# Designs tried in a protein design chat: VHH binders against q01730. Part 30

Target 1, 276 residues: q01730
Amino acid sequence: SKSLKKLVEESREKNQPEVDMSDRGISSMLDVNGLFSLAHITQLVLSHNKLTTVPPNVAELKNLEVLNFFNNQIEELPTQISSLQKLKHLNLGMNRLNTLPRGFGSSRLLEVLELTYNNLNEHSLPGNFFYLTTLRALYLSDNDFEILPPDIGKLTKLQILSLRDNDLISLPKEIGELTQLKELHIQGNRLTVLPPELGNLDLTGQKQVFKAENNPWVTPIADQFQLGVSHVFEYIRSETYKYLYGRHMQANPEPPKKNNDKSKKISRKPLAAKNK
Short names: E, the ipSAE of ESMFold2; O, the ipSAE of OpenDDE; V2, 0.75 times the mean of E and O plus 0.25 times the DockQ between their complexes.

## First folded at step 17 (VHH; framework vhh_8pnl_2)

Design z1 (at its last look DockQ between E and O 0.75; V2 from the best seeds 0.00; counts 0 for: pae E 2.1 > 2)
Fold by ESMFold2, look of step 17:
Structure z1 (fold): chain B 276 residues (1-276), chain A 123 residues (1-123)
Amino acid sequence: as target 1 above (276 residues)
Amino acid sequence: QGQLVESGGGLVQPGGSLRLSCADAGDTFDLYAMAWYRQAPGKERELVARITYEGRTNYADSVKGRFTISRDNAKSTLYLQMNSLKPEDTAMYYCARTLYTEPWDLPSEYDYWGQGTRVTVSA
């Protein structure tokens, strides 16, 4: 394999737009001499390294369309990440993020945001997060969300929303505003009921995906899941269910107990590809 | 809901070639990473090749240089071109799509698997 210096020199000399520095043991982007001079590159892969931070210098890579930090130990991002105005795909999966920087929603072309396997919750999202209205896919699986903010409904171009293995106790009614949604993954949460507005979506066809297993559904919903997803959607659209849901919310029941053992959570044990 | 359908397996002599296809019925094919796995009798499933949604590929050492993974996002189809086949390539071959955009090579990170297509390399 080529050294990091050779990768940088080759990209500069041949004007190569894509640079892959995955699995190189990189602890700091500042240690990669000449990296930030590569203003021409459109794709940078730094997956499976040992990064703990991202320097503000990332903003110097102005033409990036794809930036991949998957499987590092990143605890924070600089506010300058949002100055990457050509960015379409940002992968921050399998890191240690517990917050996103202010102004994060200023990246106006972002289509795919991968945040799976972090320590994010609803308080981690900056005020302009839901200005990311170009998003087609939002992956928030394996985080610590207990609720999803109502502003999720502003992301009207979403086709995939993945919330697997969080601590969700409810979904907001605004989920029903995501009329382009093709896939919703909510398995492994603390959900007991579904908002009736979810019934506005068509997630039951062969080209769609609705995964909701491993939730403590109330018996009327659990019974419909045994019949199939189409029966669940038919049921939550019914007047019978709307009444049940209203009574449930009025009662304000204690949510099911949360699993507080986070010792096996992947975001606390990041993995390099060569270590497995 | 959601189904991956493999085709193209069969019986072939050593040194021969096969092309596997995997059709994805979903509308979101361009938003996922995909992989081919194989399972020989009595063994665990093992990664053969993977491809990210942006087209980066990775191969098991045992197939590198002989197999080529590719995808056609317009047709929602994943391919595996297998050349210079050897008896040790005999296995059930599965396509899979990942739960997220970056493939990790653990089977638990894939949310859909095909039913598999059998490849037998005799001699």
Scores: ipSAE 0.513, ipTM 0.778, lowest interface PAE 2.1, mean pLDDT 88
Fold by OpenDDE, look of step 17:
Structure z1 (fold): chain B 276 residues (1-276), chain A 123 residues (1-123)
Amino acid sequence: as target 1 above (276 residues)
Amino acid sequence: QGQLVESGGGLVQPGGSLRLSCADAGDTFDLYAMAWYRQAPGKERELVARITYEGRTNYADSVKGRFTISRDNAKSTLYLQMNSLKPEDTAMYYCARTLYTEPWDLPSEYDYWGQGTRVTVSA
């Protein structure tokens, strides 16, 4: 494999827009000499490394459209990441994020945000997160969300929302405002009911995906799932269900217990002590 | 539910070539990673090739240099070009999708599977 130095040099000399530095054992971006001088690059892949942080220097890569940090150990992001005005795809999957930086929602062109397998919850999102109105896909699977903020409805361009294997106890009614949604993945949560407003969406067609298995659904909903997704949506659109839902919500039932030992999540495993 | 449909399998002689296709009925094909798996009789399902949503590819060592995974986002189709086929390549080939931008190497991490297409390499 080419040395990191050579990759940087080649990119510069040949004006190569894409730089792939995946699986190079990189622990710090600052150790890659000349990386931040590559202002012409539109794609930077740093997946499968040992990064623990992203330096603010990332903002010097002003033309980045794709930035991939998949499978690192990133615990902190700099605020400057939101300064990348051309960024369309940001992959932060399989990291150790427990919070997003302030102002993260200021990205203007972001279409794909991958946050799967982190330590994020509803408190981890900055106040302006839902200003990311250009998002087409939001991947939040295998995190620690108990609540999906109602502002989710502001992401009107969303086509994919993945919430698999979180701790969700409810879905906000505003989910029904996502008129472009084609795929909703909510399997592996603590959901007992669905908001009737979800019925406003078309997720039952051949081109749509609705996955909701492994939730402690109340019996009336569970019965419909046995018949199929189309029956679920028909049911939640009914006046009968609306009444049931209302009563259920008024009763304010105790949320189901968390059954998953999330301590075994890769994102929560201790960082291998540098053998000194 | 988004259906993955594989095609292109068949009987070929050693050294022959096949091109597998996997059609995705969904409109979000460009937003997730894809993979080809195969399962030979009596063996476990194994990863053959994977492709990220960005188009980056990775191959099993056994097929490296012979197989090429590619995707056409406009057609919502995944491909596997198989050259220099060997008897050991005989298997049911499955297309897999994960609701993830990076492909996983474990079958359990894939959300959607096709029904498979059979490839037989025999003299």
Scores: ipSAE 0.592, ipTM 0.800, lowest interface PAE 1.2, mean pLDDT 92
ESMFold2 (binder alone), look of step 17: mean pLDDT 78; pTM 0.793

Design z2 (at its last look DockQ between E and O 0.58; V2 from the best seeds 0.00; counts 0 for: grease 25.6 > 24.2)
Fold by OpenDDE, look of step 17:
Structure z2 (fold): chain B 276 residues (1-276), chain A 123 residues (1-123)
Amino acid sequence: as target 1 above (276 residues)
Amino acid sequence: QGQLVESGGGLVQPGGSLRLSCADAGFTFDLYAMAWYRQAPGKERELVARITYEGRTNYADSVKGRFTISRDNAKSTLYLQMNSLKPEDTAMYYCAATLYTEPWDLPSEYDYWGQGTRVTVSA
């Protein structure tokens, strides 16, 4: 494999817009000499490394459209990441994020945000997170969300919402405002009911995906799932269900217990002590 | 549920070329990572090539330089151009898709599979 130095040099000399530094054992971006001088690049891939942080220097890569940090050990992001005005795809999957930086929602063109397999919850999101109105896909699977914030409804261009394997106890009614939603993945949560407003969406077609298995659904909903997704949506649109839902919510039932020991998640494992 | 349909398989002589297609995706195609797998008789299914939603490609060593994976998001179609085919390339070829932005290396990590198209390379 080419040395990192050579990759940087080649990119510069040949004006290559894409730099792939995946699986190079990189512990710090600052150790890659000349990386931040590559202002012409539109794509930077640093997946499968050992990064623990992203330096603020990332902002110097002002033309980045794609930034991939998949499968690292990133615990902290700099605020400057939101300064990348051309950024469309940001992959932070399989990291150690427990919070997003302040002002993260200031990205203007972000379409895909991958946050799968982190340590995020509803408190981890900055106040302006839902200003990311250009988002088409939001991946939050395998995190620690108990609640999906109602402001999710502000992401009006969202086509894919993945919430698989979280700790969700409910879905907000505002999910029904996502009129462009084609795929909803909510399997592996603690959901017992669906908001009737979800019925405002069409997720039952051949080009749509609705995954909701492995939830402790109440019997009336579970029965419909046995018949199929179309039946579920028909049911939740019914007056009967609306009444049931209302009663259920008024009763304020205790949330189902968390069944998954998330302490064993890779994102929560101690970082191997740098063998000095 | 998303459907993938493979086509383009057939019988070819060694050194020949085939182009496989995978189409009719029942999901948001342009946001999925895609892959080609193959399974020869008596062998395990193996990864041939993968392409991320970003367009990054990766190949098995056995096909590197000979095969090219590509995608047309407008047509919701995945392609595998296979050149310089060898008898060892004989297999059932499967198209796979995953919601994850990175393609996974294990078959179990993919969400959708096609029914496969057979490629036979023989003299």
Scores: ipSAE 0.575, ipTM 0.802, lowest interface PAE 1.2, mean pLDDT 92
Fold by ESMFold2, look of step 17:
Structure z2 (fold): chain B 276 residues (1-276), chain A 123 residues (1-123)
Amino acid sequence: as target 1 above (276 residues)
Amino acid sequence: QGQLVESGGGLVQPGGSLRLSCADAGFTFDLYAMAWYRQAPGKERELVARITYEGRTNYADSVKGRFTISRDNAKSTLYLQMNSLKPEDTAMYYCAATLYTEPWDLPSEYDYWGQGTRVTVSA
């Protein structure tokens, strides 16, 4: 493998737009001499490193379209991350984020946001988060969400929404406004009922994906899952179900108890299995 | 749910070339990581090549420099160009897809698989 110095020099001399510095033991981007001078690059991969923060200097990489921080130890992001106005793909999966910076929703072109396996919940999202209206894919799996804000309905270009292995106790009715949605992943939560408005979506066809297993569904819904996902959608569109849902909400039942043992989640295998 | 269909396999002499294709039957193809796996008789399924949704590639050591993975998102098609084929490349070749943006490339991470296309390189 090339040294970090050689990678920077080669990119500069050959005007290479893509730089891959994955798995290099990098603890600070500031220690990579010349990195922030590479204003021409459109793709930077820093996956599988030891980053704990991202410096404001990331904004100097003004032409970035892809920025990948997968599998680091990042606890916070600088507000300057949103100044990357050409950014289309941001991967922050498998980090230690418990918040996103103020103004995060100001990115104009973001299409894919990967936040899987962090420490996020509904309070972690800045006020303008749902201004990311260009998103086509939002991955929030393996976090600590208990609710999803109604503003999710503003992400009308969303094709994939993954909420797998959170602590969700409900879905907002505004989920039914996501008319371009092709894939919804809500398995491994604390969901007992579905909003009838989910029935507005076409998630049962051969080109769609709906995954909802490992939830404590009320018996009428659980029975429909045994028949198939199409039966679930027919049921939640029915007047019978609308009355059940209304009665359930009026009763305001105690949510199912939280499962504190995350080791039983259906999430990804331990990292050690890949590096043997 | 999506279904993947491979094509382009066949019988070829050592040193020959084949181009495998894999057509997507129904997911958001351009948002998935795609891979080719192969399985020889009596062996476990092994990664040949992977391409992420943003186009970053990875190859098994045994095929580096000889095989090229690529994708055409407009046609929802994955390709594997196989050059300088050897008898050791004889296997059933499978197309696979995962929603993971950074897969570990374990077979269990791939949610969608084709039925496979056979490649035989005469010894």
Scores: ipSAE 0.690, ipTM 0.844, lowest interface PAE 1.2, mean pLDDT 89
ESMFold2 (binder alone), look of step 17: mean pLDDT 79; pTM 0.809
ESMFold2, look of step 18: ipSAE 0.623; ipTM 0.821
ESMFold2 (binder alone), look of step 18: mean pLDDT 80; pTM 0.820
OpenDDE, look of step 18: ipSAE 0.533; ipTM 0.785

Design z3 (at its last look DockQ between E and O 0.85; V2 from the best seeds 0.00; counts 0 for: pae O 2.6 > 2)
Fold by ESMFold2, look of step 17:
Structure z3 (fold): chain B 276 residues (1-276), chain A 123 residues (1-123)
Amino acid sequence: as target 1 above (276 residues)
Amino acid sequence: QGQLVESGGGLVQPGGSLRLSCADAGDTFDLYAMAWYRQAPGKERELVARITYEGRTNYADSVKGRFTISRDNAKSTLYLQMNSLKPEDTAMYYCAATLWTEPWDLPSEYDYWGQGTRVTVSA
């Protein structure tokens, strides 16, 4: 295997734009000598390490297009992360994030944002989060969302939205504004009804994906799922369903109880136990 | 993500070359991590090579330097260029896809699989 020192030296000497430091037991980026001198790099991979923080020095890597922190122990991000104006892909999956920093939505080119397996909810999103209008893929699976803010409709370039294994009790009608959406993953939530506006989307073809299993759907919707996804979409477009949806929302029923056991989720373990 | 269809397998002599292709019928190919797996008779399916959606590649030690994984996102096609083929490379080759942005080496991490294409390396 190649040492971290050699990786840094080779990148500098050969002007290599991509640096992969995955699975190296790194606890701090500041311990990697010369890392922040590599201003030329466009990709930095630090996946499968032991990082608990990201220093503001990350902003010195001003040419980054890909930054990958997958499977670390990161609890906070510096506000300087949003100053990476060339960033297209940011992977923060399998970490311990419960908030995103102020100004996070200022990254002008971001196309892929991976936040799967964190401790995020709707209150974790900064006010400008939905300025990320260049996003093509947003992965929010296995977090603690109970609602999805209506501003999701501003992300009109989205092709993939994954909300699997959250605590969602509803979807906003603005989901129907995502006209470029090809894949919607909402399985494993507390959803009982679908907004009729979801019917505006074409998610039933051979080139599309709609996954909605493991939700406490009301009987009329559950019956359609037994027939197939195309029947669900035909039904929610119908005047019959729009009436039933309106009656359901007017009744304001108590949401189904949370029945997810998240106590074994790795992102919720004490920091000392995760590092041992 | 749509149906995955492999092609390009066949019979080849040791030292020869083959190029496998895997076409994806779906519209989100460029947002998936992709891999080639192989399975020889009586053995478990094993990773050959993988490529992330942003183009990072990893190879099994047994094929490193001889095989090249690549993707053409405009054509929704995954490739495996196999050079310096050995009898040990004889297997059914499968393409696979996952939404995991950092996939592991285990086949259970991949959600979508093709039917496979046969590669036989013999005299």
Scores: ipSAE 0.608, ipTM 0.822, lowest interface PAE 1.5, mean pLDDT 89
Fold by OpenDDE, look of step 17:
Structure z3 (fold): chain B 276 residues (1-276), chain A 123 residues (1-123)
Amino acid sequence: as target 1 above (276 residues)
Amino acid sequence: QGQLVESGGGLVQPGGSLRLSCADAGDTFDLYAMAWYRQAPGKERELVARITYEGRTNYADSVKGRFTISRDNAKSTLYLQMNSLKPEDTAMYYCAATLWTEPWDLPSEYDYWGQGTRVTVSA
C-alpha cells in the first residue's frame, strides 16, 4: 500500500478529489503530513482507523462533500465540522460518540448522516440538530435513545430513518409529519404502541420498508403484525385504535425493562491505555 | 428498498465477458451500500465485490482486475462487469443491499437480496 505521504502528494500533484486512507492504523489526523493542505479534495475516507478525535483543522478541507470516519474510536467532534458547507455525507458509524458538538445542525447540505453504533441518546443531540432539514437519511441504529425528540418532524426530507436496536419506549406523533419517509426501521426497541399519526405515512407499499420486529407490542398490535404491515397501518388508522391508544397513554404505563446490557458494547469499553 | 432483481447471467466461454445488472424497485437505491455475492455448487456464498454510498469499491482477490462493480443511481441499478471469465467463476450471482453506508463482508449483514442470476463459464 502507498504511504500516507505518497497519497497526499499524489492527490496534490494530480489534483485527485478523492483520498482513501482507510485501514491505515491512523491514530491522529494531525500525524498525516499535508492532509489539511488538500483543500481541493471532495472526498476523504478515514474508515477503519484508530482515531479518537477529529481536529478543528478539518475545517480547512472546505470542499469536502463526503467525509467518512466509519469504525474508529472517535469520542469527540470539533465544532468546526459544521463549517464544512459542502458536506453531503458524513459517516460517523461505529465510533464512541456520546455527544455531538454544539452547532452541529448548522450544516447546510448534509443529506446522509450515519451515526450507527455509538453512545448517543436524546440528550446527546445539540439544540439545533433538527435544523438539518436537508437530511434524506438518518441512521441512529444501535444507540441509547429512549425517546425520539418530537422535532424529528422538522426533517421533512427524510426518506430513511433507522432507529434499530435502541431503547425507545415511544415514538412521537410528529413522526407522522415525515411525508417523504420511505423506510422506517424501529426493530429491537421497547415499543408497546404506535402513535396513530404514523398512519399518515405510506410505509406499506412494495417500495417502502417498515421493520418493527422485536418490540413488546401490545396484543392488539401484535395480532396485526401477524397478518402483515398493511394490517398494522390499517389498524392504527382506525378510530378504535385511536381510542385505545388514548386510553393507553392516559394510563401512563411503565415502560418495558431494558433487556440488553449495553455496557458490553465495544463503544463503551475502555480504550487500551497507550502503553507509554 | 424495493425488490432486487438480477439479470445478465448466462453461458460463456472461458475468457469471455458478461455484464450483470441488479435493478432496485425502491426509491432509496442511492442511499444503500451494494454488493455482489456468488455461490457455487457445494460452496458457501462469498463476497465478489462491494460498492459504498460514496462509490468506493472493494473486490475479492479472486476477481480483482477482472471484475468491476458500478452503480447508476438515476436508474437504480447495480452492475457487475465481468471480464476474463474463468470456469471457477461459475456460480449463482446475487445482488445484496445494506442500510449501512459501509458495506459489510458477511452475508448476514445484508438486509436485502435478489433471487440471483446464474453464470456458467464452460468451454
Scores: ipSAE 0.234, ipTM 0.661, lowest interface PAE 2.6, mean pLDDT 91
ESMFold2 (binder alone), look of step 17: mean pLDDT 81; pTM 0.815

Design z4 (at its last look DockQ between E and O 0.73; V2 from the best seeds 0.60)
Fold by ESMFold2, look of step 17:
Structure z4 (fold): chain B 276 residues (1-276), chain A 123 residues (1-123)
Amino acid sequence: as target 1 above (276 residues)
Amino acid sequence: QGQLVESGGGLVQPGGSLRLSCADAGDTFDLYAMAWYRQAPGKERELVARITYEGRTNYADSVKGRFTISRDNAKSTLYLQMNSLKPEDTAMYYCAATFYTEPWDLPSEYDYWGQGTRVTVSA
């Protein structure tokens, strides 16, 4: 309802720390005059716009704690994004990212990282990604991951990990090091077995969520899911299962065939249609 | 996400006010987007207001300017201040939560629901 010019002016004049420019048809942050002069702001929302890039000028917003780019067309981020040292919440969901910039893991305070609905895989993560040890929530749903790197075990403060609707063929044993985890979402993958170390976690209580449907589980695991999640965890803790898992991994079988039709995902829409 | 428990409903005259509360027993409240939905008899459940985990709010047109959604993450509690109540606000009011950071308005996007608290606006 307010023009972008008025939003910038009001923030500057009234020292307003939160700026919401969602659903304004913005194609470039550089077209929003005065935006980068708002060094005082702690929250910037640019969700539901038409952004294709983020300029390095974003680093001028040095006091940002929340930066939200949900539902844009962003294909890459500047390396300067990691210089936002007060950033706690970064939302990049529903974009076109296939890489993250070198040094991305240098943020000291990041608690929530939303990357759902992008084109990421395990090779998209920079070498220092798992130094984001302050993360409490990591959303990687609707990407193209086939493995979860073992370094996931370094994110010991994670309370929410969502890997829904990827192409995961395995989980690393280091998932069992995430002792603060309250919610694990692995539904819609190509998983046939669970690492026994997942049994070290308490994901069956009233305060926890474990969602694992729509995976080609081997029959012994599938049978336990029919009885309930608590039975799955009892089973994977058993010596019988540890033997089964060891034999399965030693055999290194071909992963089950996946349904690869991702044509309806927003992140896969061509950007050329945006320019008409 | 733990159990959601609503309170603060009751009978009120037109023009009156109520404050609804929704307590969350879980330990991830501050990571969830929250909403109030309502359902009148014979009608579909409809969004009243939502608030993201970082505090952004959105309201149904029918309540805008009269209702205020807020959250207190330290107390793990969601609120709905309802002013200038009308008979058409009569409904069962539900607290809802989702781990999605940008939920849509559809009830199917919310993973957790309370049992509801009844609000009746009549003379």
Scores: ipSAE 0.633, ipTM 0.824, lowest interface PAE 1.3, mean pLDDT 89
Fold by OpenDDE, look of step 17:
Structure z4 (fold): chain B 276 residues (1-276), chain A 123 residues (1-123)
Amino acid sequence: as target 1 above (276 residues)
Amino acid sequence: QGQLVESGGGLVQPGGSLRLSCADAGDTFDLYAMAWYRQAPGKERELVARITYEGRTNYADSVKGRFTISRDNAKSTLYLQMNSLKPEDTAMYYCAATFYTEPWDLPSEYDYWGQGTRVTVSA
């Protein structure tokens, strides 16, 4: 494999817009000499490395459209990441994020945000997170969300929302405002009911995906799932269900217990001491 | 579930070429990571090639230099160009997709599968 130095040099000399530094054992972006001088690049892949942080220098790569940090050990992002105004795809999957930086929602063109397999919850999101109104896909699977914020409804261009294997105890009614939603993945949560407003969406067609298995659904909903997704949506649109839902919510039932020990997640394991 | 439909399989002689296609009926094709798997009789399903959202490709060692995975987002279609085919390439070929932006290496990590297209390489 080419040395990192050579990759940087080649990119510069040949004006190559794409730089792939995946699986190179990189512990710090700062150790890659000349990386931040590559202002012409539109794509940077740093997946499968050992990064623990992203330096603020990332902002110098002002033309980045795609930035991939998949499968690292990133615990912290700099605020400057939101300064990448051309960024359309940000992959932060399989990291150690427990919070997003302040102002993260300032990205103007972000379409795909991959946050799968992190340590994020509803408190991890900055106040302006839902200003990311250009998002088409939001992947939040395998995180620690108990609540999906109502502001999710502000992401009106969202086509894919993945919330698989979180700790969700409810869905906000504002989910029904996502009129462009084609795929909703909510399997592996603690959901007992669905908001009737979800029925405003069409997720039952052949081109749509609705995955909701492995939730402790109340019997009336569970029965419909046995018949199929279309029946679920028909049911939740019914006046009968609306009444049931209302009563259920008024009763303020205790949330189901967490069944998964998430303490064993890779993202929560101590970082192996750099064998000096 | 977005239906993945494979096509392009058939009988070819050793050294021949085939081009497989996988059509996605869904509207979110461009948001998926995609892969080709194959399963020979009596063998486990194995990864042949994968392509990320960004278009980055990876190949099994056994097909490297011979096969090319590509995608056309406008057509919602995944392709596998197979050149210099060998008898060992005989298998059912499956298209797979995951809603993750990165492809996964294990079959269980993929969310959607096609029905497969058969490729037979025989003299």
Scores: ipSAE 0.487, ipTM 0.782, lowest interface PAE 1.6, mean pLDDT 92
ESMFold2 (binder alone), look of step 17: mean pLDDT 84; pTM 0.854

